# VHH binders against Lysine racemase, part 4

Target 1, 368 residues: Lysine racemase, of Oenococcus oeni (q04hb7)
Amino acid sequence: EAIHRSTRIEFSKSSLAYNVQYTKQVSGAKTLWLAVKSNAYGHGLLQVSKIARECGVDGLAVSVLDEGIAIRQAGIDDFILILGPIDVKYAPIASKYHFLTTVSSLDWLKSADKILGKEKLSVNLAVDTGMNRIGVRSKKDLKDEIEFLQEHSDHFSYDGIFTHFASSDNPDDHYFQRQKNRWYELIDGLIMPRYVHVMNSGAAMYHSKELPGCNSIARVGTVVYGVEPSEGVLGPIDKLKPVFELKSALTFVKKIPAGEGISYGSKFVTSRDTWIGTLPIGYGDGWLAEYQDFQLLIDGQKCRQVGQIAMDQMMVALPHEYPIGTEVTLIGKSGKYENTLYDLHKHSGVPPWKITVAFSDRLKRMVV
Short names: E, the ipSAE of ESMFold2; O, the ipSAE of OpenDDE; V2, 0.75 times the mean of E and O plus 0.25 times the DockQ between their complexes.

## First folded at step 1 (VHH)

Design k13 (framework vhh_8k46_1)
Fold by ESMFold2-Fast, scan of step 1:
Structure k13 (fold): chain B 368 residues (1-368), chain A 124 residues (1-124)
Amino acid sequence: as target 1 above (368 residues)
Amino acid sequence: AVQLQASGGGFVQPGGSLRLSCAASGFTLDYYAMGWFRQAPGKEREFVSAISSSEGSTYYADSVKGRFTISRDNSKNTVYLQMNSLRAEDTATYYCAATLYGSEWTDESDYDYWGQGTQVTVSS
């Protein structure tokens, strides 16, 4: 950890709450489960989980067992879904912590049945409708799983069923329509559980009316974290509030004569005497090489990051001398300017959800 | 106001050379990536070359690689495009553009400020 530096992530509780309500309004979903996998999309697993209920979130979705356990051990009793597969030997632990647990095969269920003892596992069935990842692909396999769950109700509760839509935020909806049609084909005539959840951010925002019987639960991430899933192509970006900000401060300021190289490898050479500031952030913190030359905001002015980004620090060209400790906004607002995650995506080719996830545990996370 | 002025165009025979200049006023180029684009009559505007601000990294369209060279002189607040071995298909109006951000420098939408065009005609 390096939390005693000026570099920090600030995320807005009020903006997150606004986005939750907006997503419920647009989708018509009464229930919203927030994805908090990958350190809550980089916002901070426990920081986000602790405020989620106050923001109108009805449940949390994690990718691995350990994320769920960490949330429980922090004293949070909210509904938790584990989306990723778990080794069958951990089925009793998943039951003990009251997780809705994702299952992809009948053999896993048969093995779990032998080891659950007094535990009763809440089961979420994964259906593969075209993503070719986890889940059963045929109606017969799905029927066999459901029948097994009904026949072994002493060890299992059939509580959920879901699929992943790979392209619900794509303007070309052919793949989405194919997955949707396959989903309805596969579930036709089957016993459905209380939680039928197919709406990721794109499906919730653009396709909820096309998902009758399966549109009461939104299981979303990017949209709640303030990123329009299509980045403005299918929906307006200004209806969501930005959640994520990244700020730092100048640790050193010096004037470099014309003809001098700056930073490792001397890739940048000054053409005139130039004021250079140093920031305590580098690629070891998650400020990736792809962000080379991005504009930063200092005291309401645009200033360019210059030279190679080092592991723990980087440099910025300044229009004049600034005091040490002057705040620098890497992502967020300063004066009349704003650096959005969309701006950094346009600059780097790295999409917003990958940007926020890439920031390391070295950075302090603050709810504002 | 932020302005870019492109100049240096003219008539030249195939195999000849021209140097285009793009001068900035109202801001310094030190922090800006600079690009050159061209548009021939009846065709869409296409990327020609770009130079980054911090590293001085250069980018070229396949059609001009080895023949054109982009450079900058920040002390004169100017970017240049040296065009050698000119061909009839290089005939176009050439535009310079500036941006504080953009990774690939090849998309018109990446650029915030645009200069006036300067006409280049390659003909015998």
Scores: ipSAE 0.000, ipTM 0.172, lowest interface PAE 19.0, mean pLDDT 86

Design k14 (framework vhh_8k46_1)
Fold by ESMFold2-Fast, scan of step 1:
Structure k14 (fold): chain B 368 residues (1-368), chain A 123 residues (1-123)
Amino acid sequence: as target 1 above (368 residues)
Amino acid sequence: AVQLQASGGGFVQPGGSLRLSCAASGFTFSDYGMGWFRQAPGKEREFVSAISRSGGSTYYADSVKGRFTISRDNSKNTVYLQMNSLRAEDTATYYCAAYEIGDYFSPESYDYWGQGTQVTVSS
């Protein structure tokens, strides 16, 4: 609703494609499913989904049914996995749209069986190995679900099984080893479907060789969007290409006398006559209060964001008068400098995966 | 230890020229932007000029724009201020300073400061 402003997110198709190939090479995975939940990690659900196949992506993973429906309605026929639970009344719709649908209980399957009619649902079984989020936790419950699917093959196809590793990007791998061991214990002797998918970004990058029989599919987000999952602790940050840039332009420029307060609450007071620029971006767009005083980039120079960030705008201290329309890079490259998501994390305490998802639909998304 | 050694000041008549130099040591010069500030007797320290790390961007106070030129030589770890068409109101002690992060217009953004060099413009 505010796309007719200079503020925009630009994301690189070539960098995303590079990161897909790099992830496949490092992990050895032949299949990569890209997580596009939360507006494709803030990059734009439809913008990313439309180019994903061209970038080497083999399927999309969404958190909720409505995300999958939006992708289909945009004319995209790619493989789609629904990771989050859906209300059983929507099982026929999930089948109609050919979604691989995540199921966490036998009771859900029994209820779906009664309403599917002529539809045949593609089922992905969730196994809880330690996240305590979704899925069955015992071999008996998992066996019961598989047997039910086999006995009701007119309504169900047993196509997938997965778990999620909570700490695959932690230098201390004790919890990862515990989840891994529990996974293999739980599936031992059971019928496996065609899609066995356990590798999130950390597992794909650091643990793929430890996952025999279930390392052919990488179900990843963070790494493909150009963020190293451990932020450099376990792997080098320079082997991934940044995907996300945030840019704006000066809408107003004014000289403020020494001793005057700038913006709401007068939290910043000028020590001398200072040129101040105004940017059409604020916390209503997702530039959070925690980002206050971050060094923005203008014409290859670092310029401090000053005063309190308002709902729709914020101010930046300038070394001199710039023309209205001068480009400001908040995240990305300008001259010899680069503001990375890691830099903003260090400044704000907000990690990279939370930074990008916080940007609202008010901001235009552009593929570059 | 970090050192910024300013030199080139002196006495000059109105309309004359001077070139100030600031030699840096004890840090990686090419990682820092450089600025010049001045302080006249009985007045506050004021911004004069600044230059980016690469030398690609230069900035000037309104009072000196068109008359002064800042430049740097990263191979010699030195920043220069060429002062032309000098006026009596340019009389001050001139300080060079280095900044890594922050607004080069604000003295508070500067990490390292030189000892100063006196410029006197009088007939």
Scores: ipSAE 0.000, ipTM 0.099, lowest interface PAE 23.8, mean pLDDT 87

Design k2 (framework vhh_8k46_1)
Fold by ESMFold2-Fast, scan of step 1:
Structure k2 (fold): chain B 368 residues (1-368), chain A 121 residues (1-121)
Amino acid sequence: as target 1 above (368 residues)
Amino acid sequence: AVQLQASGGGFVQPGGSLRLSCAASGFTFSDYAMGWFRQAPGKEREFVSAISGSGGSTYYADSVKGRFTISRDNSKNTVYLQMNSLRAEDTATYYCAAEPYDYWSGDYDYWGQGTQVTVSS
């Protein structure tokens, strides 16, 4: 038989729902689209997508076509936006699956027009206001795209327009102000579609009142997953509920004498007789080398991870003997202590969103 | 190709000064925030200072406030770190980094090779 590992990601449905409502309240947005890119920020693409509507989410935003297809194939008929550019040959498939599809150039639209046949594509126009990644950069190019969509209404529906604000969660708002001013300059006098969406997490939390006419839709990720976008600099961290927990359990417990190294090739040597626990998690699971020596939580006690993090396992120093099967909290609450994603960021230099997305598909994802 | 070339490190006595430079190429310099980070042997990489693309906003770690000054010359595609009143604890390899996004998290798109600063008598 296959051996089950105790290591799992637990994410709180009630906390996610709370954060959706809080984000709507703070931003004033009536519509919230949740970014589920990168395996829903590591929380599990299908696990999050299946509960999103119940949590008050009005639509899902994915980065690539395959993410949208996976959601549809799981039986989910929610609104889906494809944020990343897709190869034009897949335009008919995007239409078939009823995706709002992001378009960055007139040439892409002209090519799609030739291959759509009976399909009618729902189009979201990308406007580049300063990120230099995707979208048109001039009012002329934007106007040309809109006119093309109107002239080819048999193949296209002009349903969305957006820009992405870099640094909207940064106390230095020079980039945000430049992009905001450029956005309003570019759209002035143009025909607007039903979906005008510019608010990422930072814009929704800190700048919504500065976005009149463009603040009805919040297209957010990090804030809904319980991470304050500025990590407390611009907004309070305690108003969001943590969503993500990482838990495991002791598979082995052994007392080792003073002067012995922990694991083969380990640089950690005990200074006194020490109880050591083994956990079924390692760097192959996403517990990175940068997390070396992090304080884990066991039965309300702080216990230091010791020795080298192996591919599939690692060791933890224990204050006394614990039974095999004793729960270990790597991220989350245990007794009076809590390990937050912010704490792991301070320890490792790895920011919260990169921490959660780094966990591999080897780990179970559980809704709690 | 994107390149960041850090220079200006060296040996200095406690209380002395050094000026670090980072020359950038391969991207639109004024659209990027620039940061300085340092790493001492056996320690994690530490944020030191950052400057906005326009130069209008500057940020400093508490350990260097009042001693270090960050500046930039967008006409020369160069960011600078003026380090005054240097202490033994400032001994580290100093790295420059570029990011158009939130640099508070240390999530920088481009990193330069380091320049070593040693503060010793």
Scores: ipSAE 0.000, ipTM 0.113, lowest interface PAE 21.4, mean pLDDT 84

Design k3 (framework vhh_8k46_1)
Fold by ESMFold2-Fast, scan of step 1:
Structure k3 (fold): chain B 368 residues (1-368), chain A 121 residues (1-121)
Amino acid sequence: as target 1 above (368 residues)
Amino acid sequence: AVQLQASGGGFVQPGGSLRLSCAASGSTFSSYAMGWFRQAPGKEREFVSAITWSGDSTYYADSVKGRFTISRDNSKNTVYLQMNSLRAEDTATYYCAASPDYYESGWYDYWGQGTQVTVSS
């Protein structure tokens, strides 16, 4: 951890709450489960989880058991879904913490039945509609799992069923239509549990009306974190509020003469006498090499990041001398300008969800 | 990111055929859904075809349906795209891609350089 630096992630509670409400309104979903996997898409697992209910979130979805345990140990008793499969030996722990637990096979259920005690395991069945590895692929296998759960109600509660739509935010909806048709084929005539959840961000935003009987729950990440899933192709970017900001401050300011190189093995050489600022952020923090030469914002002005990004620091060209401690906005607003995650994607080729996830635990996370 | 190497492109006349191959490295190839994408000069990258991890389901863009066939051989860690009845508008760099993870976008990861297909008389 390196939290005693000026470099920090700030995320807006009010913008997150707005995006929850907007997603519910657009999708018609009455229930929203927020994906908080991968450190809440880089926003901070516990920081986001602590405010989620106040923002109108009805439950949390994590990818691994340990994320769920961390949330519980922090004193949070909200609904938690474990999306990723867990080793059967941990079924009693999942039961103890009251997690809705994803199951992909009948053999897993038979093994769990042998080790579960009086506390029932809440079960979420994964269905593979042709685009991911997790889940059963045939109606027979799905029916066999449901029958097993009904016959072993002393150890299990059949509470959930889902599939994942891999291409719901793609302008070519061919993949989505095939997965949707396969989903309805597989569930036809089967007993449905109380939680039927198929809407990720793209499905919630663009396809909810095409999912009758399966559109009351939105299990979303990207859209709530303020990123339009298609980046403006299928929906307007300005209807969501940005959540994520990355800020730092100048630690050093110097003037260098024309013709000098900047940073290790430098390919940037000044064409005139130039003021250079130093920032306490580098690739060890998650500011990737692909972000080299991005225009940062200082006092309402665009300033180019120059030279190679080092592990813990980088340099920025300045139009004039600034005081040490002057705020630098890498992602977010400064004066009339805004650096969005879409802008950084366009510059780097790294998509918004990968940008935010890549920031390390060295950076302080602040709710604003 | 999976390491993928596309090959089999080249020059062909309209109506001709080419078979593209995508060789993957890594022990997890059989757990990945695989896709083909293409990008023509001055155009956005577009979806062409995909195949599930098991090979049981295949998907095609309307522009190639009935002309292209995707297949995979998990024992050889290879995905193929058989392209028949090629047209001038099929001219593009073809990329193979893998879907190894949960992403909200449905966006496939792709690796390195593609293979160039040029359809011209």
Scores: ipSAE 0.000, ipTM 0.116, lowest interface PAE 21.1, mean pLDDT 84

Design k4 (framework vhh_8k46_1)
Fold by ESMFold2-Fast, scan of step 1:
Structure k4 (fold): chain B 368 residues (1-368), chain A 123 residues (1-123)
Amino acid sequence: as target 1 above (368 residues)
Amino acid sequence: AVQLQASGGGFVQPGGSLRLSCAASGFTFDYYAMGWFRQAPGKEREFVSAISSSGGSTYYADSVKGRFTISRDNSKNTVYLQMNSLRAEDTATYYCAAGFDYLWGTSYEYDYWGQGTQVTVSS
């Protein structure tokens, strides 16, 4: 970790709590499970998990077993769903830690039944309605899994069932309608468990009223982290509060004469005498090469990042000399200006969920 | 009473330009996000563009990106829509809307609506 640098991620607890309440209000969901996979979308797995309950979150969804174990080892006893497949040999561990565990096949259940011993696994069945990632695809296979769980209630609790919508945030809802129709076709006449959860961020925000019987639980990430799932196409973005800020400070400031090259390969050449600042952030921290030439914010002024982004450092062009230690806002507010994740997406072609998850563990995460 | 007065519509030939204005009164304008929506005959009302309360963030429907620009002047309680390279498909009644309610989404979530201003793109 390189936490003794000015470069840090600040995320707003109050904004996260607001977005939780807003998502519940819009969707009508009584229960909200927050996706904290990939280091809580880069916000910090343990930092987010520790405050989630206080923000109105009712449970956490992780993609891998190790994320769930890390949360438990930090002393957090909240509800945890493991969304990704786990190797059957870890079924007893998942049971021991009280995880709702996602299962995609009858063969996995039969293998788990042989090794659980006295453990009773909480099972979430994955249904593939068109995402083509995980889950059973036929009513027969789903029925066979449910019957197996009912016949082996000493080793299994049938607690959840879900599908994932691939295009719920697309203005063209043809694919969403097809997945929705397939979901209802597949579950028709089957025994439903305690947790029926199909609403990702787009479904919760735009389609909740179309999901009767399946709209009490929102299993969301993007919207709670302050990103509008359609980036303003299906609705205005300023109804959500920004959560994520990335800040740094000038470590060095110098004046470069006209005609000099800046950074590796001299890709940027000054047309006039220019003040250049150095920042302790580079692609090793997650500030990707695609972000080259982005407008950073310093003391209420827009300042262009110049030259090639190095592994640990990068340069910014300044309108005048600033003191060393002057704060630089890469994502967030400064004076009358704000750099949003949408602005960085428009500049780089990298979508908001890829931007935030790309920031490395070198960066300090701070709850504000 | 809250009022949103849309103006600036009219008749224009394909490739022409129009600037719509929406003058707001009866509420604290700088607390509200503003949006433009349009409705063509026989079609549902659709989103066109939106601007945050501060003016710091702007959003556009794919059909108008690169051709339309939304802006606001909080000192004048007015939001604008600059429409360039107009097409026959842009023919519609254009509505401005204000949202203070934290609910959002389509036109349903906006609190206040103007009467609309007609834009007709034809020879």
Scores: ipSAE 0.000, ipTM 0.089, lowest interface PAE 25.4, mean pLDDT 86

Design k5 (framework vhh_8k46_1; at its last look DockQ between E and O 0.52; V2 from the best seeds 0.00; counts 0 for: pae E 9.0 > 2, unsure alone 58.0 < 65)
Fold by ESMFold2, look of step 2:
Structure k5 (fold): chain B 368 residues (1-368), chain A 121 residues (1-121)
Amino acid sequence: as target 1 above (368 residues)
Amino acid sequence: AVQLQASGGGFVQPGGSLRLSCAASGRTFSDYAMGWFRQAPGKEREFVSAISWSGGYTYYADSVKGRFTISRDNSKNTVYLQMNSLRAEDTATYYCATRFNYGSGSYSDYWGQGTQVTVSS
């Protein structure tokens, strides 16, 4: 992190807590697991994980073993689900760190059985209903896994079972209905574990009433991080709170004569004498080239970013002189104006999670 | 209550084009996502297209993607469906509806009257 400059992400604990409660209310879920994969969707793995429980989050979900280990090494003993497959040779480590561990095949279980020694692994069975990513696809294979777990209870605890919907945020729900029907066909008559979890953000927000007996757990990221999953097509855009602001400050200010080019290639040329400010953020921080010309917010006014975005800096046109140190809001509120991820998406064509996941390690992250 | 009036249907030869309109009244149009659905005789109503309340995001059924374009004009309280390269299987009554119902996976209680589209050689 570059902690000795003004440029930072400010992550709102109160907004996260609000979005958690709102999601539980709409979905009816009694349990909410927050996805913190990919550096908590760019917001900071440890920064978000440290505050999650007090915000009403009941557990954390990560995609890879190392994300879970990092959380444990930071002293966090909350419930952690590993959603992605792990190499079987690390099964004892997953047990040692107390992860609910996703398993996609009987062969994996058989191999883990040979190497667990005295360890007992908490198992989350993956069921592939049409995502075509991981999990068993037949009732026979699912039965075989469950029977194996029961026969080898010294090494395994059958604690979870899940599927993942590929199109839960699509107004055309044909594929969602196909996956839902397949799920209920596959699980019918089987022993169910403590954790039955099928609801991603779209399913939680749009389809929960269609998932009887399987709608107690919401396994979500998008809605809790403040983005309506369909971006206003299936539900209202204004019911969730943004969870972060991106801010910086002017480090240089000068008035430049008419006719001068700004930044690389001189592609922006002043038409009149213009105040230009410089701020320390660029594509090396994850403020991508596609964001060129976006309206930034300074002192409650809209100020256009001008010129090519450099690796570490960019320029903004100012309506008048501002002092060095004047705050610049890239995403967030200033006065009566607000820039949202939706505004940047519309401007750049870059979807919200590509925007936030692209934020680099250099960009300072603070909880506020 | 919002009231929806669909229009612009008719007959057309295969490969032809039609533009459907759906005028809304009784509420602020910009508060609602809008959708188009269709129903052929003896078949279930199926999704065709949807557009967000701002117009910034659009969705299409796979069967119409690349041939149909949804748009909206919030100043006229109207949503449009431009239908190009029409095929016989596009023959149906077309309905517009609002979309605002978290937790159910369904469109709202408000459906417009249908407009008939007939594609025949």
Scores: ipSAE 0.012, ipTM 0.464, lowest interface PAE 9.0, mean pLDDT 88
Fold by OpenDDE, look of step 2:
Structure k5 (fold): chain B 368 residues (1-368), chain A 121 residues (1-121)
Amino acid sequence: as target 1 above (368 residues)
Amino acid sequence: AVQLQASGGGFVQPGGSLRLSCAASGRTFSDYAMGWFRQAPGKEREFVSAISWSGGYTYYADSVKGRFTISRDNSKNTVYLQMNSLRAEDTATYYCATRFNYGSGSYSDYWGQGTQVTVSS
């Protein structure tokens, strides 16, 4: 992390707590698992994971084994689900760290049984109802897996079963209904484990009542990070609080005469004498080229980013001279103005979750 | 109350194009998602397309995906539906709506009057 510069991501603990409570309220879920994959959607894996419990999060969901390991190594003992498949050779590691481990095949289980030794793995069975990413697709295969787990209880604990909805945030819910129906057909008559979880953000917010027996757990990301999954199409956008802010400060200020190009390629040329500020952030940090010309916030005023965004720096047009060190809000509030992830999304076409994930590990991340 | 006025319907041959418009009254247009629904004779009203308040998110029914494009101009309080490669099965009365399908329910607070789209050779 580049801690010796002003550019920073600020993560709101209070906003997270609010969103968690709201999500539980709307969904009716008693248990909320927060997806913290991909560096907690760019918010900071360890920072977010550390405060998650205090914010009402009952467990964490990661995509890869190393994310879980990192959390454990940081001293966090929260419940952790590994959503993605892992190589069977790492099954003992998953067991050692007490991860709920996603399994998609009987062959995997058979292989794991041979190498687990004295370890007992907590197993989460993946059911593919239409996402076609991972999981079993037939009732027979599912039964075979469950039977295997029962017969090999020395090495396995059947603790979870799940599916993932591909279109739970779509006003056209036909595909959701198909997956839902498929889910209930597949699990009908089967022994269910402690953790039956099917609700992603969309399902939790819009379809919870349609998921009897499977709506006690919300396994969510987007909505808790303050982004309404449908951006107002299926739910109100003003009920969630932003958790993400991006701030920086002017590192250089100069008055540029008319007719001068700014930055690489001189894509912006001054039409008049213009005060130009420089910021210590660029596309190498995750402020992408698509964000060019976005209005930044300085001292409660909108200031246009000008010129090509460089790797580590970019320029902003100023209404007058500001001192070096003046705070710049890229995402967040300044005075009566607020730049939201939605604003940047509208400007760039980049979805909010992709915006936040794109920020590099070089950026300092702070919990506020 | 928000009033919605739809226009742009008409007769077209298969493969043709139409552009629907829906103008909304009121000052809060940019706060709400907008959508298009359609109803053919003897069939239930079905979702066609929706666009988020900012225009950043768009949704389409599978039946129209790749052929229809929804857009909006918040400065004009107007939502548009560009319909290309029209088919006979697209024949329906099209309705503009806002504040629909919130939560686990299926409802809309505001519906516009229908505009007829007829695709026939």
Scores: ipSAE 0.318, ipTM 0.716, lowest interface PAE 1.4, mean pLDDT 94
Fold by ESMFold2-Fast, scan of step 1:
Structure k5 (fold): chain B 368 residues (1-368), chain A 121 residues (1-121)
Amino acid sequence: as target 1 above (368 residues)
Amino acid sequence: AVQLQASGGGFVQPGGSLRLSCAASGRTFSDYAMGWFRQAPGKEREFVSAISWSGGYTYYADSVKGRFTISRDNSKNTVYLQMNSLRAEDTATYYCATRFNYGSGSYSDYWGQGTQVTVSS
């Protein structure tokens, strides 16, 4: 983190808590597991994980083993699910840290059985119902895994089973219905564990009533971080509270005469005498080239970012002189205006989840 | 309230093209996601295509994917459906809609006036 500069991500604890409550209310889920993968969708892995329980979160889901280890080493003893595949050689360490660990094959289980020794691994079985990413695809393979877990109860606890819906936020629900029907077909007659979890953000918001027996746990990210999964197609944008803000401050201000070029290659040329501000943020921080010419907010005014975005700095056209240190809101509210993640998506073609995760570790993350 | 007016339908032979327009008036157009549905005689309304609030997400029914393109122009308060390689099965009255309610059978809060599309030889 670059602590000694103005550029920072602020995220709202109260808005995150509101979105947790709203998701539980809409879905009817009694348990909510928050996805904190990819630096908590860019919000800050440890910053989010430290406040999650206070916000009504019942457990954390990460994609890689190292994310879970970092949370434990920070002194957080909350429930943690590892969603992504791990190399079998790390099965003992996953057990040591008390992670619910996702498994996609019988061969992985057989290999783990040989190396666990005195460790007992908590197992979450992945079922592929049509996403074609991870998990077993047949009832026979699923049954074989369950039987193996029961026959090797000294090394394994059968604690979870899940599938991932690829199109639960699509208004054409044919693919979702196909995956849902395949899920129920595959699990029919099999022994179910304590955690049966299928509801990602779209399923929780739009399909929970269609998932009897599997709708008590919501395993969500996008909706809790304040982004409507369908971007207003299936649910209203205004019922979720924005969580993410990005702010900076002017480090330099100067007046440039008409006809002069700004930044690399003089691609932008002033049509009139213009006040230009410089900001300590660039594409190295995650303010991508696709965001060029976005309107930033300064003291309740819209100000266009001008010239090429550099690696560590960029420039903004100002309506008049501002003092050095004047706050600039890139994402968030200023006066009567608000720049939302949806506004930046519309401008850039980069979807909200890719916007927030792209911000580098250079940016300080703050709970507000 | 938002008012929606669909237009651009007509008669076309198989393999032909049509461009439908949906003009919105009333409240701010850019506050709403927009979509197209169709209804053939004696059948239920079915989803065709949708475009998100920002325009960054587009959705298509499997039957029209690769043939139809949805777009929006917020400065004109209009959403478009470009229909290429039309088939007899595309014959229907086409409706534009906003504020989808999936839990109510893909029913929308606001329905526009329909425009008839007939694909026949």
Scores: ipSAE 0.349, ipTM 0.695, lowest interface PAE 3.4, mean pLDDT 88
ESMFold2 (binder alone), look of step 2: mean pLDDT 75; pTM 0.751
ESMFold2-Fast, scan of step 5: ipSAE 0.021; ipTM 0.518

